# VH-VL binders against q0atu2, part 9

Target 1, 119 residues: q0atu2
Amino acid sequence: MLDKKARIRTSREYRNVFEKGKRLSGRFLIIYYVENALDNNRFGFITNKKIGMAVIRNRIKRQLRAIVREYQGQVKNKHDIVLVARAGIGKSSFEGMEKDYIAIMKKAGLFARNANKID

## First folded at step 9 (VH-VL)

Design ud6
Fold by OpenDDE, fold request of step 10:
Formats: C-alpha cells, sequence, structure tokens
Structure ud6 (fold): chain C 119 residues (1-119), chain A 121 residues (1-121), chain B 108 residues (1-108)
C-alpha cells in the first residue's frame, strides 16, 4: 500500500489535478498530472462502473497501486498524478497494464532520467 | 447556442508561421478541452493535439511536436494553434473541436467552421 | 497508433437504397471510444454516431451504428438525398487520436 503522504485523498486535491494539470490518454489509462509544492509525489486512482463490477474495480485498483509502487522511485518528484482506468482495462493482463503505464508515463515525461526499471 | 468561430483563411510562404484562432461562445470555455485537426485537400482528418483551456496544459501528436504550439486566452474564450516552419504539405483546412472535460463522452460534439491555410512559394 | 480503415472508399447508391459503411481498426477498440462523423463539401465534420451505436442529437432513425472489437458498421436503412456525404470513423481508444480515411457516399 502507498504511504498516506503519497496518496491523493480529498476531492479538492483531485479537482486541483483535473483543473490545473495536463491530460494524456493511453490504451487502458488516462493520467492527469500537475506539479505540486511538496517534496514528494502523490497518486490518485479513479475506477468507474464502466470497467466492471465492484470486485473487478477493486482488483484493478489493487493492481494499479502495485504498479505505481514498483515504479514510484523512478518518477520525477513534486507531481500529483491521477490514474483513471479506461473501459478496456478489465480485459487486460497485469503485464498489459504495466506496459501501458510505462508507455503513458514516458510520453508524459514523468520518469526520471536515471530510471532503471523501465524499457 | 454553442459556437466555435475560427479566423479567416491564410496564405503563407514556406518557412513562415501561421496562428489560427478559435473563439468559443454559448458555453463555459474552460469546461471543455479544445482539440485541433488537420484536413489536407481531398484527404481525411488528422489529430494535431489538445489543450486544457483552464490550465493551458497541452498534449500534441508527436508528428507535430516541435512545430505546433497551442495556447488560449480565457478572457475572450479563444484558443490558438500556431504552426511554424511551414511547408507545402501543411496546406490544409484546420479545425478546432471540443470534447468533454473529464473522461466521459470523449468525442467531438462541436466543430469550428475551419480555416484554410495555403503554403506556397 | 491505431489505424482505422474504412470501406468502401466510394459508395454509389440511389435514394431509397440501403447503405452499409465499414470501419476496421488495426487493434481492438472499446465501443464507447468509436465514433462517426458526417461531412459535406465546404463544411466541418458533424458528430453523427457516438459510442459505436448512439445517434447524436437530431440524427434520423434511419441511421444506426453497430460493431465491437475491430469491426464497426454504419448503416443507413433508406437513403435520403441529404445523406449523401463523406462519413468518417474516429477512435478515442488510444493516443494519438485517429480517423478513418472516409467513405464517400455519392448519388448513382
Amino acid sequence: as target 1 above (119 residues)
Amino acid sequence: QVQLVQSGAEVKKPGASVKVSCKASGYTFTGYYMHWAKQAPGQGLEWIGEINPKSGGENYNQKFQGRVTMTRDTSISTAYMELSRLRSDDTAVYYCARDKYYWEELYFDYWGQGTLVTVSS
Amino acid sequence: QIVLTQSPGTLSLSPGERATLSCRASQSVESEYLHWYQQKPGQAPRLWIYGASSRATGIPDRFSGSGSGTDFTLTISRLEPEDFATYYCQQYGDTPLTFGQGTKLEIK
């Protein structure tokens, strides 16, 4: 589980990312991201009913948190990042989600230059 | 009534820059993303990029990266697309189009009337 | 990128006939991210079908959209004179966003 300090938790925090940030749509994820004034990154997760039943949504959220944790140390600091799960993500493997995450984060330029866990 | 009104036709020489405007009315300008598309004569449509009118955050098709700049002026509800280092194959009609702000209903429900940009020596 | 291929390139029919337009994607696209637009000469595209099968506001019942995965179809049950135009499919399933090359529906 992500540390409490590394999580976007309030509606105001989410709204700030959506309104003041950039958007990038991938195959399975849409990310909204903006620079913050903190010394750490924060991550938020959105799973809607369009991706499936509650059991599926919870599984997807768990998997996305695992992916984010694995690559957390390689993301440029001082960013708030919200991951929105897209409709097809429920049909994807964990590997597929991971690849999409890496691809979209690269396109957004959010990985540090010395990142060593990305392709 | 929702309206997207674009600037008039442009004639440019190769190497020059062009800036097309898209003025929005009839809705909250900052409540929708603005997109731009290219349509060469007799051809299909090509997506150029999008901009968040509220933040100014933009995302470009990599095909146009380095030559395109999208901006906006919220005080007059106007979006701008500037294309630099123009070449002959940039000759096309350019459209602005809006979609929903969040991740819901991601389609272009309203379009500008288009702006013809002609690049010739 | 996801490539959308429309067929046929040109479709010549008479008023009253049935028209079937195809859009094939190079990879699977969720239905909610596949849309159709109508464009007439000298005009901007207009949203026609969204989410593969939903008619935009004001679109006649003779228009219908269907399909899933990589194959999508726009059908006009009985052509009216005002229906002759170019139709484009478009995907929002991945970036960059892409359009089909279009099907021109012309009067025979």
Scores: ipSAE 0.836, ipTM 0.941, lowest interface PAE 0.7, mean pLDDT 95
Fold by OpenDDE, look of step 9:
Structure ud6 (fold): chain C 119 residues (1-119), chain A 121 residues (1-121), chain B 108 residues (1-108)
Amino acid sequence: as target 1 above (119 residues)
Amino acid sequence: QVQLVQSGAEVKKPGASVKVSCKASGYTFTGYYMHWAKQAPGQGLEWIGEINPKSGGENYNQKFQGRVTMTRDTSISTAYMELSRLRSDDTAVYYCARDKYYWEELYFDYWGQGTLVTVSS
Amino acid sequence: QIVLTQSPGTLSLSPGERATLSCRASQSVESEYLHWYQQKPGQAPRLWIYGASSRATGIPDRFSGSGSGTDFTLTISRLEPEDFATYYCQQYGDTPLTFGQGTKLEIK
């Protein structure tokens, strides 16, 4: 479970990331990211009704949180990052989501230089 | 009446830099991402990158990484693309294009008229 | 990156005929991220079909888009003189964004 301090929770915080950040479209995820003034990273998650029923959306969120938690220590500090689930993610395996997350985070240059869990 | 009006044709020497402008009107400039595309003579289209006009945050195609710089001036609703270390194969028409921003509607709904950049010795 | 391959490269037809343009993706693309643009000589591309099957504003109903996965099609039921142009497919399913190499629809 992600710590409370590691979560984007308010609409204002989400809006700040969208407006002031960059974005990168991956296969299953769009990430929006911006530097924050904190000493820790914060993550947000967005799923829409197009990816499936509430049960599916909740499953996707749980899976994405698990992935983010797994690689949290590998991400550069002082970033707010919002993960938007794209169409088709519900058809992907957990490994597929993980690979996409890694790929998109690499493209964004958000992993630390000495990250060990990155393929 | 959304319009994207680009700067005029450019002729450059190899090794030089070119900066193309794209002035937006008819909509809130900072509310949409601006993209740039390249079309070599008689060829297809290549995506160069995008910029968030509100923040200035940019994302480039790796093919152009290190040579392209996208900027904007919000006061005049203008986006800029600068390409450095020009070579002959950079000769092309360059387009700016707007997307709809929303995750469900990611396509280029409006395009600039294009800017021809010719690189020759 | 996702490679889009269009076929044929050139399609020569007469007004009134049916045109079928193909766009094949190197990997699966969700329909909502596959788009078509029309371009005439000396002009900028123009959005034509979005989300694989939705006509852009002002596009005649003789144009239709279909497909899913890796295979997409643009169909013109009855060609009009103004329809002869180059058509490009484009994917927004992954970065970098990519275009097909285009199909030139020319008058026979």
Scores: ipSAE 0.711, ipTM 0.915, lowest interface PAE 0.9, mean pLDDT 94
Fold by OpenDDE, fold request of step 10:
Structure ud6 (fold): chain C 119 residues (1-119), chain A 121 residues (1-121), chain B 108 residues (1-108)
Amino acid sequence: as target 1 above (119 residues)
Amino acid sequence: QVQLVQSGAEVKKPGASVKVSCKASGYTFTGYYMHWAKQAPGQGLEWIGEINPKSGGENYNQKFQGRVTMTRDTSISTAYMELSRLRSDDTAVYYCARDKYYWEELYFDYWGQGTLVTVSS
Amino acid sequence: QIVLTQSPGTLSLSPGERATLSCRASQSVESEYLHWYQQKPGQAPRLWIYGASSRATGIPDRFSGSGSGTDFTLTISRLEPEDFATYYCQQYGDTPLTFGQGTKLEIK
């Protein structure tokens, strides 16, 4: 599970990312991201009814958290990043989600220069 | 009513830069993302990029990356698009257009009237 | 990137006739991310249909949008003189955002 300190938890924190950050739309994800003043990255996750029933939304969240955990050590530090699940993500495999995450994060320039698991 | 009013036509030499403005009114400027699109003569539309008016955070089409700069002045509700190192194929009408701030309404509901930029030697 | 291909390039019809415009995507696009715009000469594009099938404010009900996956359609049940223009489809399903090349609906 993602460390609590690595999570965006409050509505204020989410709002801050949306208002002060950038966004990038991918196939299955939209990421909103902004630099923070911390020594660590924080991640938030948003799912809505467009992606399916509650069971599906919960599954998607678990999968996205797993993906984020897998690559968190390769993300540039001092960033708040919110992942918004897009319509159609429920039709994607885990590998498809992972591929989309990597692609979006690359486009956003959020991976560290020494990242080695993003090919 | 919502209005996006763009600056007037520009004539530039190759290698020069052009900065087009888009003044918003009739709504909260910082409540919507601003986009820019290119339409060459007799051609379709091409997305250039977007900017968050609150933060100034921008996201560009890779095709234009390195030559385009999007900025904004919130005090006058105006967005700017600057295109540098102009070449003849940059001749086009450039449009600003807004979309929803969040992810719920991702379409361009209002457009500027367009700005013709002509690049010729 | 997702390429949108519209057909036909030009559609010549008379007032009162039915018009069918097609937009094909190179990859599947969710309906809510497929939109249509109308553009007349010398004017900016105007939002016409959003989410594949929803008419924008003020758009007559003779216009309808349908489709899913890779195939989308804009239909005008009975053409009026003011309907003759160029129509563009646009996808917001992936970055970069892209438009179709347009279908010009002209008077026969």
Scores: ipSAE 0.840, ipTM 0.942, lowest interface PAE 0.7, mean pLDDT 95
Fold by ESMFold2, fold request of step 10:
Structure ud6 (fold): chain C 119 residues (1-119), chain A 121 residues (1-121), chain B 108 residues (1-108)
Amino acid sequence: as target 1 above (119 residues)
Amino acid sequence: QVQLVQSGAEVKKPGASVKVSCKASGYTFTGYYMHWAKQAPGQGLEWIGEINPKSGGENYNQKFQGRVTMTRDTSISTAYMELSRLRSDDTAVYYCARDKYYWEELYFDYWGQGTLVTVSS
Amino acid sequence: QIVLTQSPGTLSLSPGERATLSCRASQSVESEYLHWYQQKPGQAPRLWIYGASSRATGIPDRFSGSGSGTDFTLTISRLEPEDFATYYCQQYGDTPLTFGQGTKLEIK
């Protein structure tokens, strides 16, 4: 779903977002975000063991990746963004997760509109 | 021991600004978020916003957007909250409080003693 | 935003009695993000119960918290003189963070 370049991959990259960025809490998600020095956005996903079994956590990650990909063309470039799944997200619908993502990204000021949006 | 020591009481006129300080000791200042809250006389608590003291990044309650600025000076482990265009209903005690950077166990475990700001004509 | 409504506003009881304080949320809040603070006049709030049911360090076991979803309760099994204070619930389930308006627990 997300291009290889659009992924936060290392512990160091994640730690940079947590330590250097801002955060906002939503019902199902917390986002941490910071400007990066790249041409593009990068996304990371956290689902810790407290949420549930690995199969459930992996399903949630897939759903979140799908949501992020659907809206990535509206996101301002040059940001590293980590989505952390909160307790209770396993009980939510895809639509509920999607609405929460849209709301929290708007609160963060991370959405932009341009006639030449990418993908 | 963790301590958050705030600046003294302030008396201001409507339209002025006030800057409250919160000096941290007993922990790594840049390892925790700093929050500010308002408590008007005889009322409950209202969250104003937070600052990441390592980067200076902040998020505010929309109610205070445009009038609040949070800053810090890491060399003296001090956070600041400035409130501008003061009104009489800004009269309150203002508290600083800390929580962790990460999503687990997010709560305000230590609070400053409070700073009374009085706005009168 | 999530509105927390505490009841009763004031609870007048005698030492030795059982106290029950209620906090209702306008939307569901995960228990891990529902907290209680105690505040005495002229003092800052103090973390009392976190995650709906866990006592903060040094809090006596006569205090217990419970609840989930939209309904949360703080119970004091046998009131001591030092327990008379105002108690606030607080949610970290959505931004902006919000507090209830408080329940003042006072000596009858």
Scores: ipSAE 0.638, ipTM 0.881, lowest interface PAE 1.8, mean pLDDT 91
Fold by ESMFold2, look of step 9:
Structure ud6 (fold): chain C 119 residues (1-119), chain A 121 residues (1-121), chain B 108 residues (1-108)
Amino acid sequence: as target 1 above (119 residues)
Amino acid sequence: QVQLVQSGAEVKKPGASVKVSCKASGYTFTGYYMHWAKQAPGQGLEWIGEINPKSGGENYNQKFQGRVTMTRDTSISTAYMELSRLRSDDTAVYYCARDKYYWEELYFDYWGQGTLVTVSS
Amino acid sequence: QIVLTQSPGTLSLSPGERATLSCRASQSVESEYLHWYQQKPGQAPRLWIYGASSRATGIPDRFSGSGSGTDFTLTISRLEPEDFATYYCQQYGDTPLTFGQGTKLEIK
């Protein structure tokens, strides 16, 4: 599970990432990210309303949290990272979302080492 | 009225550097990302990268990584793109363009007029 | 990266004719991330169609965009003299952002 310390919670914390950070677009995700002044990473999740109804968006958030949890040990420390689910993610598989996450995190230089899926 | 006004044409020798400017007016400069694109003579457009003008954070197309640097000066609402170790195939028109900070409706709604950079011996 | 291939490279037509410009993506692109720009010689590109089918401000209704997945089309129902230009499709579906190589629509 993601620790309470590893969560971006407030609107102010989210805005800080959007306004002070960088971003990268992937097929199913956009990430916004910025270095923080903490000893740990924090993650936030936003679903695009064009994805569908709240139950669908909440399911996608749960899937993304699971992906983040799987790879959290490989993420460079001291970053606030917001994952925004793009339109079209509802048509993707869990594996598709996972591959997109790995690719975009590599492009951002946020992995401490290669996080390719081990099959 | 949104305007992006770029610096004038440049002629450079191989191995030199060039720094192109893009001055914004008619909107809050730090409220939009600034992008740069290359168009070689008679060819299509190629995305170079973007900068967050509020923080100075950048992301570059991997093809240009290591030779391109994007900066800005918020006091004069101006973005810059510097390209180093110029080669003859860097001869192109370079454009700045803006898009929104947030994740919806991302497209380049305003472009600068372009800056011709010519690299020749 | 996502490669956008436009066809034809050059399209020679007369005013009054119908033009159909094609953009094919190497991977599926959600329609809202596919855009079209018009560029005339010596000028910057101008946003023309966004989200595959929405006209930018001031664009005449003779221009229409359609498509989904990997296949997208820009149609001009009756060509006017000012429509002869190069048209680029562009995707914002993955980084790096990419453009098609362009279709030059020229007067026959």
Scores: ipSAE 0.661, ipTM 0.884, lowest interface PAE 1.7, mean pLDDT 91

Design ud6
Fold by ESMFold2, fold request of step 10:
Structure ud6 (fold): chain C 119 residues (1-119), chain A 121 residues (1-121), chain B 108 residues (1-108)
Amino acid sequence: as target 1 above (119 residues)
Amino acid sequence: QVQLVQSGAEVKKPGASVKVSCKASGYTFTGYYMHWAKQAPGQGLEWIGEINPKSGGENYNQKFQGRVTMTRDTSISTAYMELSRLRSDDTAVYYCARDKYYWEELYFDYWGQGTLVTVSS
Amino acid sequence: QIVLTQSPGTLSLSPGERATLSCRASQSVESEYLHWYQQKPGQAPRLWIYGASSRATGIPDRFSGSGSGTDFTLTISRLEPEDFATYYCQQYGDTPLTFGQGTKLEIK
């Protein structure tokens, strides 16, 4: 689970990431990311209603939080990162989401140089 | 009236660099991402990368990584793409195009007129 | 990377005929991320159909798009002289963004 300090909380904070950051599209995710002035990372999660009913969207958010938590130690610090779940994510397996996350985080250069190999 | 006006044609030798400009008007320049695409003679389109003109943040197609640099000057609403170590297969028309910042309805709604870059000799 | 394969490469037809242009993706693409552009010689591409099926502003209703998953179609119900051009599909489903190689619609 993510600490309170590791959460993007306000509309202004989200807007800052979208407007001042970079982005990359993956199969199931789009990430938006920007350096922050903090000593830690912050994560935000967005699901849209096209994914499905609330229970499905909540399951997706839980899975994404678990993936982020698993790899957070490998993420370069001082970044605000918003994961936007795309409509097709509901058909993905946990492993598919995880692979997509690893791929887009690598493409973004957000994993630390010295991190262990990522599958 | 949204308009993207690009710089004129360039002729370069192999190994040189080229910098193409794209001047925006009719909208808030820093409210949209700017993309660049390549179209070699008689060929289709190839995405080069994008820049967030508000922050200057960029992401490039891996194929062009290390040779492309995208910049902008917000005071004159102009985006730039520089391609270095030119080779003969870089001969192409280069287009700028814009899309929205947000994840919904992402498409290239306006394009520049294109800039022919010729790499010869 | 998602490869978009358009067929046919060239489609030779006369005004008044119906045209069907196909775009097949190497991986599934959500319809909202599949777009079509028209390009005439010496001109920039123009957004034509977005989200697989929505016409861009000012595009005649003889143009329609359909499809989902890996199979997408652009149809022109009755060709007009101005419709002869090259049409590209484009995906925004994964980075890098990619275009199909184009279908050139030419007058017979």
Scores: ipSAE 0.607, ipTM 0.871, lowest interface PAE 1.9, mean pLDDT 91

Design ud8
Fold by OpenDDE, look of step 9:
Structure ud8 (fold): chain C 119 residues (1-119), chain A 121 residues (1-121), chain B 108 residues (1-108)
Amino acid sequence: as target 1 above (119 residues)
Amino acid sequence: QVQLVQSGAEVKKPGASVKVSCKASGYTFTGYYMHWAKQAPGQGLEWIGEINPKSGGENYNQKFQGRVTMTRDTSISTAYMELSRLRSDDTAVYYCARDKFYWEELYFDYWGQGTLVTVSS
Amino acid sequence: QIVLTQSPGTLSLSPGERATLSCRASQSVESDYLHWYQQKPGQAPRLWIYGASSRATGIPDRFSGSGSGTDFTLTISRLEPEDFATYYCQQYGDTPLTFGQGTKLEIK
């Protein structure tokens, strides 16, 4: 699990990311991201109801958290990042999700220059 | 009565820059993303990029990366697209278009009337 | 990027006939993120169908959209003179956003 300090938790925090950040549409994910005034990154997760039942949505969230945790050390610091899961992600494998995450984060330029596990 | 009104036609030399404006009215300017699209003569549409008018955050098509700059002036509800190092194949009509912002409804519901940019020596 | 291929390039029909326009995507696109626009000469594009099958405000019911995955269709049940224009499909399923090359519906 992500550390508490690494999580976006309040509606206000989410709203701030949506309103003041950039967005990027990927195949399975839409990310919203903005610089924060902290020394760490924070992540938020939103699942589309069209993904499926709550059990499925919760599974997707767990998988996305696992992916984010795996690569969090390679993400540029001082960012709030919200991942919106699109409907198609429910039919994707974990590897597919990971691949999409990497792709969209690359497009957003959010990986550190010395990141090695990106390719 | 949402309206997007763009600046007039431009004629530029190769290597020059052009800045097209898009003035929004009839809605909260900062509540929607603004997009820009290119349409070469007799050709289809090409997405250039988007900007969040509230923050100024922009996202560009990689094809235009390094040559395009999107900005906005919230005080006059106007978005701008600047294209530099112009070449002949930049000759096109450029459109601004409003996005719904929310991920549930991502489409261009309103468009500007277009701005013709002609690049010729 | 997702490539959208429209067919046919040009469709010549007469008023009163049925028109079927195709848009094929190089990879799967969620229906919610496939849209159609109409454009007439000298005018800006106008939103026509959104989410693959929803008519925009003011669009006559003779227009319908359908499809899923990689295959989408715009259908005009009975052509009116004002329907002759170029129609573009557009996807919001991945960045960069892309359009089809368009189908020109012209009067025969």
Scores: ipSAE 0.830, ipTM 0.938, lowest interface PAE 0.7, mean pLDDT 95

